Miniprotein binders against q9h3h3. Designs and how they scored, part 106

Target 1, 235 residues: q9h3h3
Amino acid sequence: EDGFTAEHLAAEAMAADMDPWLVFDARTTPATELDAWLAKYPPSQVTRYGDPGSPNSEPVGWIAVYGQGYSPNSGDVQGLQAAWEALQTSGRPITPGTLRQLAITHHVLSGKWLMHLAPGFKLDHAWAGIARAVVEGQLQVAKVSPRAKEGGRQVICVYTDDFTDRLGVLEADSAIRAAGIKCLLTYKPDVYTYLGIYRANRWHLCPTLYESRFQLGGSARGSRVLDRANNVELT
Key: E = the ipSAE of ESMFold2; O = the ipSAE of OpenDDE; V2 = 0.75 times the mean of E and O plus 0.25 times the DockQ between their complexes.

## First folded at step 7 (miniprotein)

Design SA1
Fold by ESMFold2-Fast, scan of step 7:
Structure SA1 (fold): chain B 235 residues (1-235), chain A 81 residues (1-81)
Amino acid sequence: as target 1 above (235 residues)
Amino acid sequence: GSMKEVRIEIEVGTDEEEIERLLKEAIEFLKEGAKVTIEIHGDNPMELIKLAMRIARRLREAGFRVIVEIRGDTVIIRVEP
């Protein structure tokens, strides 16, 4: 988007991970303080590199909310990277299945639902709904990008503990839909991020495993979910 | 003056020994209370950010405040004691 290559977008995302985050941590902060925090830091107004006219004077990489039960576990990322290098030199096919097995072996199982929204009221409203769902225990953890100087869409990331747990992935989708979100959602396992699987990767892999589309009607879930790796409709 | 500001430029592809030497110099300046700005230039954005990540992590592990700003083919790392 904005004319940048996939590599430029990946580099920007990695830089954001390294910069300071604005965090509401429900493990240490009373839930009653969330509404004031959301009002202070609406993502459409928080700027990536700081601005005297915004809520932040200093750079912000991400705005995040941690749930009460959030327990970071990235697994054995070093072992994953070593095994990935060995796989690349082995001549074995690099497929979603082989990456899934590497992730399972090294316990690198987390992943995230992604949604992209333009800066403005709808983004701030969607983020507030997601943040409340996290603090209330319906979701584990989420983050949203700050506003880029160049403009463009912002991204909300909603994490789950295990991308191989289809039920858990679908439960997170349902909670996102219950928060009133109707846009397209895509699900990316963190193993793809650690291994540099972005758009136009040299292995021709789709960088997302699941896709959720809002469905109007009497569906209890409110959406249709496709497993893109196995080409199977889950709902 | 009582305030020092130091600027260091690094190109992607710089030898590892030279990078280590420059980082040791930067740390010495930071220990003396100087502010250090490291500008990294490179045409490959993934190699650029990988190098920036290594440098930022090293400086944060040394106890300094580090802010990373990406500007196309350049990464600016601002470091304060």
Scores: ipSAE 0.013, ipTM 0.422, lowest interface PAE 7.7, mean pLDDT 83

Design SA2
Fold by ESMFold2-Fast, scan of step 7:
Structure SA2 (fold): chain B 235 residues (1-235), chain A 81 residues (1-81)
Amino acid sequence: as target 1 above (235 residues)
Amino acid sequence: GSMKEVRIEIEVGTDEEEIERLLKEAIEFLKEGAKVTIEIHGDNPMELIKLALRIARRLREAGFRVIVEIRGDTVIIRVEP
């Protein structure tokens, strides 16, 4: 039953990936131009399919910021998908460990911290903070969805290179918090996205590996991070 | 207005030969400067999405601008010359 929603989410994500992106690329654009770019393209006003009354008259799939050291590497996604189909037909148990092993074997290691916010000032302010952290080198790459025609929450995705590198995932969380972000964060490996595994999948897998909640403690600012897979609090 | 707009409806389960015929017809209209909207209907979400994305890819490979909009049991593909 929930498969219908998962297929629709996968198709919408694929369509967004295939449509044009608005990109601030710190590898080729001076950091001094970022504030003007953010003012021109606030995500609460950029429309998914274009509107003469918005900053864009043409469709936009994603609004993205690439860090100066960003080097995209998706791994062997085709090999991953073929191995996943073979695993499904084999009758062998499908577990988080099996999926992790497939991801490692095919070098599909990237993952992302997700935050969902309603359109408006809070979203635009959060995105500006993340974008500055990317351009300043504290984060590698991030993107935010444009405003949907039907409304609803928008998502900011902050990527890390390797979901199996716990320290790297936690360092990204710290950088997000240092940028002033206080909302709930969830971390999802891209391997789940490439395989079309969302919440309520037929294999009962949890695609969320970590959750981060903002917490103040003494003179230090930080977060409480939960390892969802092992049900262990890391901070 | 004098701008020509063409709407094509396809259902999941349509023969591959008929789909190819409709796509060739759509491409001819696009080459003549018309806007084409393809509406795909289906009650099987997986087959609906697979068909819609295959059609969108085919049109993009032909050099046209394609926007895909998903609405429940219907996918709308808007194509500009």
Scores: ipSAE 0.000, ipTM 0.264, lowest interface PAE 11.4, mean pLDDT 82

Design UA1 (at its last look DockQ between E and O 0.01; V2 from the best seeds 0.00; counts 0 for: pae O 9.9 > 1.5, placed apart)
Fold by OpenDDE base, look of step 8:
Structure UA1 (fold): chain B 235 residues (1-235), chain A 85 residues (1-85)
Amino acid sequence: as target 1 above (235 residues)
Amino acid sequence: DREELIRRFEELVREAEELLRRAEEALKRGDLETAEELIREALWKLIKAAFIAEELGDPELLRRVEELVRRAERLLEEVERLKRE
């Protein structure tokens, strides 16, 4: 994937954050209603702009599921951005350690497992599995992109509270694998998104901290997780 | 300050538009590498602008960013086409 395509997809994702979301909130909605909601709004059929014949008549930025333990905590994103601009102006070396320290200082610690799937049955099933895992409390929050007009792959994002908590990141991978998802997963901290750290950035920073590959007959997790920064297997 | 965020948004958008203009000029002269670099830099500014638009909760600002992103994409598709030729 070209660095430009990653930057474009990130800009579109940020733009989509402003449009209305289709949300199932397990804090306010009974878990028994999840299956009806999933049937009503399959992500392969929900369109970004509310196309004729879609389940949505209005634009939809994201389809999301909130778990019972979900608490939105964005931290000090403005302070983070100001510190990042000051750092760039200083001409000091920028490393993954620098970004980690900025994230900790400003409490911007969220991150997400990402999976890209073509529209269709596999996507809808993957989303249903993730949504169920969120409602059952195995995951905290997840979102999926609606279908674009041009088609292409849709993205499922599964969030964790702290990208610096390796155990929490690995537990989320395990829960995703337990939901039956076998595709490649990449983990990205939200701080990298907020600071515009994409593929082929001028600092040569890898925006992906972890990669999970499904492995048949492997560990109890059913995946091999690679720390890309250190090139070390965690699992 | 909301006014400061709007000012910063407008600055980023203006800078992105100028970079895209320069990228179009680079394409016209066949300088594909420079065009690609300028488009990437423009996208970086547009992403920052999108973030500000999100903080402001202003859908019109976001629409403006999306339009410029689509312009940047078209230019990149053209760069990629010309690299294959």
Scores: ipSAE 0.006, ipTM 0.206, lowest interface PAE 9.9, mean pLDDT 85
Fold by ESMFold2-Fast, scan of step 7:
Structure UA1 (fold): chain B 235 residues (1-235), chain A 85 residues (1-85)
Amino acid sequence: as target 1 above (235 residues)
Amino acid sequence: DREELIRRFEELVREAEELLRRAEEALKRGDLETAEELIREALWKLIKAAFIAEELGDPELLRRVEELVRRAERLLEEVERLKRE
């Protein structure tokens, strides 16, 4: 059945977070076991709802790798949501600056670089490179979606702990490029995800803060990074 | 050591080619489970080979990996098709 597109997509996202995750946790597992784990659970083959023919027979919401220093801190999401409701009823302008301030006030600071890839070798190769970078300490945390029943692109999320820390965000971009990834990357703060800021939102906000494009020439770095809010190139 | 990286690359490629050959034979016999396991192992060796090709900065080595990846993915697609029937 079709009919509740926005609500259905939100429900699917919540279900993924609540369903079991396949996790390589470098805090408790030796790095020498990573290769075997990656070979066992390539994201192009792990199915969202399980299948006897896939690596998983049970549903999987996310495939994740936690670095040795991983310390989850979602901040005060409940306080953020309450303040968001108050902001909407106040009639005050809803801008990137006001959302940034709400996030800072409630310590909802994490964010992520996003890359969307079709199921297949390029996705699995990208994920393996990201996972190695996490376990080796160049990145903190990463997740990748399992394969949906309909097909479609899968997403790799590479987290940083503070979206207001521009240097940290750029260092993550550099590490992603060092892993051999050449596709478009966009950076989204988790506050936008919690508040439902997506591409076609009511407030006409750009749903991402940064965009990174791979460049073979024209830059000493392998990336051209744009600050979308201020329309400034950071290369 | 560049020479040692090239040697490891050639080993991974050779192993992947042999695994894919064995997967084709398993597929001919209708042994879909064995074929899938062999293809999956070959793809993992090709991921490792791709990392070495990138480290060496040699586009010809990466092209060789891409050819074997296309072969492996075609075989996986055939396994999936046969499992649905």
Scores: ipSAE 0.523, ipTM 0.848, lowest interface PAE 2.2, mean pLDDT 86
Fold by ESMFold2, look of step 8:
Structure UA1 (fold): chain B 235 residues (1-235), chain A 85 residues (1-85)
Amino acid sequence: as target 1 above (235 residues)
Amino acid sequence: DREELIRRFEELVREAEELLRRAEEALKRGDLETAEELIREALWKLIKAAFIAEELGDPELLRRVEELVRRAERLLEEVERLKRE
């Protein structure tokens, strides 16, 4: 939000991905241990570099919760990237439909709901609710960034396994809202992330596929979800 | 089952209030590390109380939690400010 470039955003993501993660893995850890783990590692207090006073002394790239049914599903990312390079030199048009077809062909179908929150109680409360939803099976996997030295906003990512499965994406939105989350959510398919396609890209692609807004008033109940590609409300 | 949730909520709030009072005393004596630890423990209990208030659907209970959260966060900000001096 402070004028970061696409190159800087990609570098930060790579550095965080390669640093150690703090993981609660429901596949190997009993659900009864979640409460103690959350109390020990609130994201507003876990620092990126393990500063004195942090609950952990080592650097942390991400804090994550894996659900009981989490199955790491990396599609053919190498093939996707190769096909992307070939497409760029082919002279064929690059459109949202082209990206969708590449993702389907190479089985790179995951995506994520994103929320950005300032450090503090609201962030820690939101994360605790998301983590509980993952362990209880309403969501499959989520991660949250640690507190940065600069003290900027932190991000919670809630993954889904198939961005082309609109009902599945909407079910995840509903589960997020049931966990008490009321802030703006945006959805980004992982294909855009793996290809380094951010908001300011030369192909004028919109990497945000959906936006979700919580609404209590009027006749709406719960989320209002907008399809950004077609500018149509889905709920 | 509602009465059990209310009892758990009241216990969490009472414990958080006591932790915050102890944090204030630690702050007065300059023990910033103890104050910070007590405030963080209080905030976790308030997170759990917030979930109970939300399950009960009682706005007054949530308001009580939010009031204590504001106090706790002001204290934590004060501790962090003093540690930078």
Scores: ipSAE 0.596, ipTM 0.871, lowest interface PAE 1.6, mean pLDDT 86
ESMFold2 (binder alone), look of step 8: mean pLDDT 88; pTM 0.869

Design UA10
Fold by ESMFold2-Fast, scan of step 7:
Structure UA10 (fold): chain B 235 residues (1-235), chain A 85 residues (1-85)
Amino acid sequence: as target 1 above (235 residues)
Amino acid sequence: DREELIRRFEELVREAEELLRRAEEALKRGDLETAEMLIREALWKLIKAAFIAEELGDPELLRRVEELVERAERLLEEVERLKRE
C-alpha cells in the first residue's frame, strides 16, 4: 500500500465505527425473525455508503448480531492508552507479554476471530451460519463489514469476552467450525486494535495471537489452533 | 429425520432452480429489478440448502448447490452490468 491508500483505509475504519449499524439484537428480537433479517441484509449486497439498488439507501458501518447474553465491556481504554504512552516513553521492550499485562491491568480483555472473504455467496453463507450460532447461544456477538465502494474482501468478526481465557477462545473456534466455516481464522485481541498494532507495525509484533486452520481431510467441525506467540499447537 | 432433511433439500433446490429460470426471463425483457429480487431469493434458498447438505455430510449435495450458486452469481453480475448501461 502507498501512503494515500493507507490514510484512506484508516479514515474509512474510523468512519465505519461511527456510521449507523444494522443490528439483529437477540436480547429484544425473537429468534424467529432472524431468517427474514438475513435474507434482507446479505453482506455481499449491503453497500458501505448506500445505493438505491442495494438493500440500504443510507450508509452502513457494520452489520451485527447480538446474542441474548451479550453485555458490552470495553474496559478502561483511557487508562490503557495512558499506560501505553508511558510504556513507550520508558524505553522498555514492547512484547506480547507486556501488552497482555497492560490489557489485564486495564480490563481490556475482549478479542475476536477474524475471517476475510470475497463478496459473494460464500461470505453470505458464512455470515448466516455465524449469525445463527450467535442467536442460538453458541457465540456471544459478531459483525461483518458491508461491501466497500472500491471492492475487496469483507471481514467477519466473532468476539469473545476474554482473550486470556484460552478455553473460551477455543470454544468460540469450535462453534465457528460447527457453523460450517472452513477458511483460515485469525484471532486478534482488541487491545492490539486500540493501540494501533496492525500488520507491519513499528514493534514487529505479529498482530495475530491465534490461528485456526480447518483439519485437512477431517470433520467440518474440526480444526487445528496454533498459539502464534509461542508457536505451540493448542488442539 | 434424515429423510425429512433430504426432502427439504430437494424442495429448496427445486425452488431455487425455478426462481433462476424466472430471473433469466425477467432479464430477457429488461426487468432488472425483478431479476435481482428473484436472484436474491434463489441465493437465500441455496444458503439454506447448503446448511442441510453440510449437516448430512454429503459432498454430492454440496456440489449441486455450488453449481446453482455459480449460475446465480453469473446472473447477478449480468444484472449489475446492465444497470451501469
Scores: ipSAE 0.208, ipTM 0.691, lowest interface PAE 5.5, mean pLDDT 85

Design UA11
Fold by ESMFold2-Fast, scan of step 7:
Order: structure tokens, then sequence, then C-alpha cells
Structure UA11 (fold): chain B 235 residues (1-235), chain A 85 residues (1-85)
């Protein structure tokens, strides 16, 4: 139970969402412009609050790539928040299934695969691979955090439109792996983000739905995806 | 295991070097589309090699990857430059 630090983290997340984003939008920009854009804005060099020595002089909240077929749909977040307050008051158990039903009822279905990488070559080229997969249509949408003042790990988020569509979630994992990404991936539905389920929470819920691990060193072992909510192997 | 990771790393590096050599040949003949495709494939292999080098904790292996990445980035910049012309 860490109310104060949870409030601080939520404020930082809101600030990033509200600050300007650097966006490559494949719906309006030719794919041939992507490589120049990636070279101009490598995430290891783009600074969160701007710096004379960086590609940006102004704050940047996120660096994002939108696919040609991207159609944003956040669902009814306001209705979700109201229903969440009612649920907490009702005394009913709060479980992964309860949150899933709440998300379905309010059409808050999007989710994301997350990877955390240190600034540098590995981050920049992982992002470039993901961005190309988005522009080529193998993924729908992705974003990456800018560099914090003292460094630290940056996060790449790869979105799917429906966390209840298990096949779609697994196909996104496969596309990420095909882009050369071999690190641990965790999948979080956006409903968990909106409701503050992202660390030790009072309901003791696992903050992620899926986890993907890749076997390094072998010729063709593929990823192993675990359903963390039900503790069941999917692959 | 460690030996398997080293073998996979060496395989990825050799494949990346071959792809970059083929990319340079494609650039010489003005085949920008093929050059870009080959450079992209090399970078994907180098990303995996970088993950292996980091897992092994070997700075020399990482330096080898960084050298090839710089070469790939230089070739990609050349492709971009020629596309503008």
Amino acid sequence: as target 1 above (235 residues)
Amino acid sequence: DREELIRRFEELVREAEELLRRAEEALKRGDLETAEMLIREALWKLIEAAFIAEELGDPELLRRVEELVRRAERLLEEVERLKRE
C-alpha cells in the first residue's frame, strides 16, 4: 500500500501522455520516409524534457509509429472509471475475470506488449525493427519512451486492439520475435493501466496478463507464452 | 548453454557480415531496394547477437556487434542519400 508513490507515478505518466509526441503516421506519410525519421529520432538520444545537445529542444512524452490501418479506440474510459468505483463499493471480489468483464462492458479492450531496454544500440535497433514491422503491417501501433535525465531503462510498447483476442496477442508476439527481439516481454491490458493495476496493488492481482520468454542460442525454439492470470502455458 | 550461445553468436555475426557485403554490391549496381532489404536483415541478426553478447557479459563480443552496426548504419545512410537524388 503505497498511495503517495502511486499518485506520483500516475502524475508522471499523465504528463508524458499530455506532452507532445513525435509520431510517424503511416496513414499519411510514405513508408520511404521511415528510415530518415528513425535516424533523426533515435530513442536513446531523444530527451524527455529537451536538451540543446539532443534532437529535441522541447519536451517529448512519447515517440510513436502508427500503422496504415491504425484506428484509435480507447473505449468508454469514463464509464469504466465509474463502474470501477461502484465495484469497489459493492464488496464483490476483484479478480482478473472481474476486470476482464469490466473492460468488455466498457469496450476498453486495447493492450500492449512491453519491453524494457537500456539506452543505446540495442534499444535503438529494437525500436527500428518494431517501427518497420508497424509500417509494413505486421503490427498495428507502437511507442517508445524518451531518455530520462539520468538514463535508466526505456520502454517499448507494442499495442494490440483486443487483449481478449488471444490469437491476436500471440500473433503480435510472433511479429515482435520476427523483428529480432529476444528479451522478456510482458503483456498488459490498458484497463489495468487506467485502474492503476501496475505494481503491488491492494487486490494482489498480477499486473500483467501474459509473459513471453524466448530461448536464446537454439536454431528454432520460438517463444514461450504464459497466461499469468490463469497460470497456464499457451505455447 | 554458454557454448551454444557462442556458436549462435558467431553464426549471426558471419551471416550479418555476408548480408552487408551483398548490400554493398547491390549499392554499387544501383539496386537500392535490395541493398536496404539486406541491411535490414543484417541489423535484425545483429540485434539478436547483441542480446547474446549482453547475456554472456562479454564486452569484446558487444564491441564486434557495435562495429558491424556502425557499418550497417553507414550503408543505410548511403541508401537514403541515393534515394533522394
Scores: ipSAE 0.005, ipTM 0.337, lowest interface PAE 9.8, mean pLDDT 83

Design UA12
Fold by ESMFold2-Fast, scan of step 7:
Structure UA12 (fold): chain B 235 residues (1-235), chain A 85 residues (1-85)
Amino acid sequence: as target 1 above (235 residues)
Amino acid sequence: DREELIRRFEELVREAEELLRRAEEALKRGDLETAEMLIREALWKLIRAAFIAEELGDPELLRRVEELVRRAERLLEEVERLKRE
């Protein structure tokens, strides 16, 4: 049951990464063109597998915005996957610390803040705010999933370069909040995604490192951040 | 600066209201494609207005945008209902 679900999610993630992406690349495109691009490709209307009635007739895996300073570095994903297979065969404990070390060794350090929203105005508004923050240089890169055939929640991913850099992760949270986002955010290292570790995994690992909740009443920060792995509040 | 933002907000809201009025007329004619296009253009203008309201920190302006968004969403639901007939 659980194993088949995780394999299915991993296969869907791989297909999305391999299918064409709709990209606004601020490294080569003037910021003044962003509004027209966002109006043409609202994520609530772009369909995953294409539909003549939507903005796209062909499959779209992701809708993405690259910041002017964006420099992609996925690390050694193949080496990571090979080491993961060896680890599973070795009988050594599989813990958050073990995965963190594997990620560091193979330079697979990126991670992302995730927000899940139903298709509609709030999703499109949140995406537009994130996209503007990326183009203005407050965030580095972001993407949003297209609409599934039958609907269901869509996800916005806001990336940071290094999940082990707590300060950088928290600064991205602040930028997301400054963009007007008030919903629940969760932070997941990409190492978990590449290894197919989702909820209800065989190793009982929590793929979420941090949770962020909007809080209006605080003076120091606009959000409360919890370290899920250690169950410690980071304020 | 603040006065300019208020002017832009009011212009976007006025344009969105006009687009929604035209969308209702298109629905009365049975022109579902035109109605949907106009509703989506109105929603885009309302997203821009919401950003200005948030920048101004004015809950009343944001509430006005939210009311028009609900109206636009109801019209979009009616378009989807009529397409199924």
Scores: ipSAE 0.005, ipTM 0.484, lowest interface PAE 10.3, mean pLDDT 84

Design UA13 (at its last look DockQ between E and O 0.01; V2 from the best seeds 0.00; counts 0 for: pae O 8.3 > 1.5, placed apart)
Fold by OpenDDE base, look of step 8:
Structure UA13 (fold): chain B 235 residues (1-235), chain A 85 residues (1-85)
Amino acid sequence: as target 1 above (235 residues)
Amino acid sequence: DREELIRRFEELVREAEELLRRAEEALKRGDLETAEMLIREALWKLIQAAFIAEELGDPELLRRVEELVRRAERLLEEVERLKRE
């Protein structure tokens, strides 16, 4: 991906974060209403800009499900970004360890498993499985991108509270796999997103910390998780 | 270094303004996809500039960013409108 394309995708994601979200909040809404909500707002039909005939008339940035234990804590993103700019100007070496330390210092520890799926039944089914896992408390929070006008792939993001908690990251992978999702998963810390660290960045940092590949007949988790930074299998 | 932060801020703002100008030109020629791309890139630059403005503690710099953000948002709304027509 060209750096421009990565910056564009980042800006698009940020713009989507600013638009209204369609949210199912399990803290305030009975779990019994989830199926009706999923039927009303299938992500393959919800359009980014509220196209005629879509379930949404207004622009939608994301479709999200919040679990009962979900507490929004974004940390000090502003402080993180200021520190990042200062670090860039200092000429100090920038490493994955540097980013980890910045994230810890500013309490920006969230990360997400990502899956990319074409619009359609498979996406909607995958989303429904994830949404149910969130409402059932197996996952904390997830979101899915609405359908773009061009009909490109949609992304499901499944969050974990701490990208430095390897066990928590692996547990989320297991829950995603238990929800029936078999596609490739990549795990990205939000700190990398906030700092504009995408593919082909000037620091040669890999924005993906983990990769999960589904394996038939594998371990109880049904996936192989690779630590991309160390090139070590964790499962 | 405060001077370097200011330099970076001004660079980001300049780049964002140029992107928005190019987006307006893209809109005039009916190239909605290019316009949207340029606006989104401008917004990304402006968000970075906002954080630098906050670090510098300069409300005037932040105001400048906010003005450009509003311009970008208006252009994006126009793109979205034209995409629906």
Scores: ipSAE 0.015, ipTM 0.228, lowest interface PAE 8.3, mean pLDDT 87
Fold by ESMFold2, look of step 8:
Structure UA13 (fold): chain B 235 residues (1-235), chain A 85 residues (1-85)
Amino acid sequence: as target 1 above (235 residues)
Amino acid sequence: DREELIRRFEELVREAEELLRRAEEALKRGDLETAEMLIREALWKLIQAAFIAEELGDPELLRRVEELVRRAERLLEEVERLKRE
């Protein structure tokens, strides 16, 4: 059982979540101010710890945009984590169905489409498009990681309310594509994130539920979406 | 309408080009802070130009934006390199 890697990744995620976030909140900020905010805080220039020359002088865990319909609700995460520990010691099989039921029982239903991009224009352009889609109501909420000291790829997360609502997840994929995004997208339910379950986990669980590949002319959605759990194409 | 979008695109590109020229001059005199600020402003205008080019569906306009983006990114790399010296 590889507890070191999972614990390390969970600790890093917790640290970022606990540091200050740079937030554009459409519920309290006029949409006309979005462009100025995007110009000031491009994710390729906002640094995790406030490096010299960056637009932020203090640590930033995440850059986020909240849509007018955003209602924060993570569910019973503490109960979820306790039940997960109990399941691990129970001798019962751990399967994707087990994780799904655990998430439903504890109301931890959110999930996110993920895209990974190198720092630079492509990242900033993608983020600006996503942020506009959120403020205009086509998407609910999104966040992007700041630039790390060592560099490397950054992640944009586009959230949906309920990973069991396949239609809602696919509608978010369509809205992302309409914003001009052509890169690979993967979808991960938040239950996996809160439990620290990553791709090389000891239970052989696959945290990626869907993959979306841009495909012109293949569907009205502009993407080919594969259900990874059942190995079937949805589009 | 399309004519208004094209006009706005050309204005954004012209402004980005001017900002990059000014950034190059700031770099020549060693004013790294001014150069960086001008490059960031140019890149934001190029993002806006890219959205317009995409709305128009015109690949030539996108290629023009990409050329200026490459120039801006080279300048920004130079600024970052000089800050580490």
Scores: ipSAE 0.556, ipTM 0.854, lowest interface PAE 1.8, mean pLDDT 87
Fold by ESMFold2-Fast, scan of step 7:
Structure UA13 (fold): chain B 235 residues (1-235), chain A 85 residues (1-85)
Amino acid sequence: as target 1 above (235 residues)
Amino acid sequence: DREELIRRFEELVREAEELLRRAEEALKRGDLETAEMLIREALWKLIQAAFIAEELGDPELLRRVEELVRRAERLLEEVERLKRE
């Protein structure tokens, strides 16, 4: 069941990546147009496969905002996949450290803070705050899933360029909190996504590296961040 | 700045209320496309109002936004229901 579920989730993610995206690209679009774009495409109403009466008539895989300084570098994903197959065949233990080393070797360094919210006003409000932070330069890039046919929660992904850069990961968390986000956040390196490491993975690995919880009046940063891999509280 | 924020908040709330009133009238005449568009505009104004209420730290302003959000979401739910018919 575990392997079957992880394979299914990876297939769904790949399909979303291949379908068209709704993108606000601050590198080519004036910041003054963001509010109109957000009003036109609230994620709670944009449907995954298109629906008469939704903002989209055609399938949408992701709704994304690119910051003015965003410069994607995906690394060597093909080399990563080949090395992953070799690792699985080798019989060597598959651990967080082994995956980290594969990611470094192949420059697959990006990662993301994840937040899961039910469709509705709270999701749209959170997304608007994140999108504004991206366009204002406080975050690099973000995307949110459209509403699924089956219902369920949607996910907002806020990316950083290097999951091994702890300060950069924590700075992103601070910017998310400054945008008014109070829900649980978890941080996942993209290498885990490329390799199909989800909650129900066959290797029983924790699918996230960090966890952030909102603290009202607790710290100046507004959050308490735990490094799951090393069991160390960072804030 | 504070005075300007309060003015913008009241303007956004007034505009959202008018949009929801127009959405209700569109629903009564069976114009689901117009109703949905008006509800989406109202919800966007309420998101902007919520940001201002949070910046001002005023729970009463946030409560007013939440009240209108519930009204807007009820109307949107009715639009979705009627579209399935």
Scores: ipSAE 0.493, ipTM 0.835, lowest interface PAE 2.5, mean pLDDT 87
ESMFold2 (binder alone), look of step 8: mean pLDDT 89; pTM 0.882

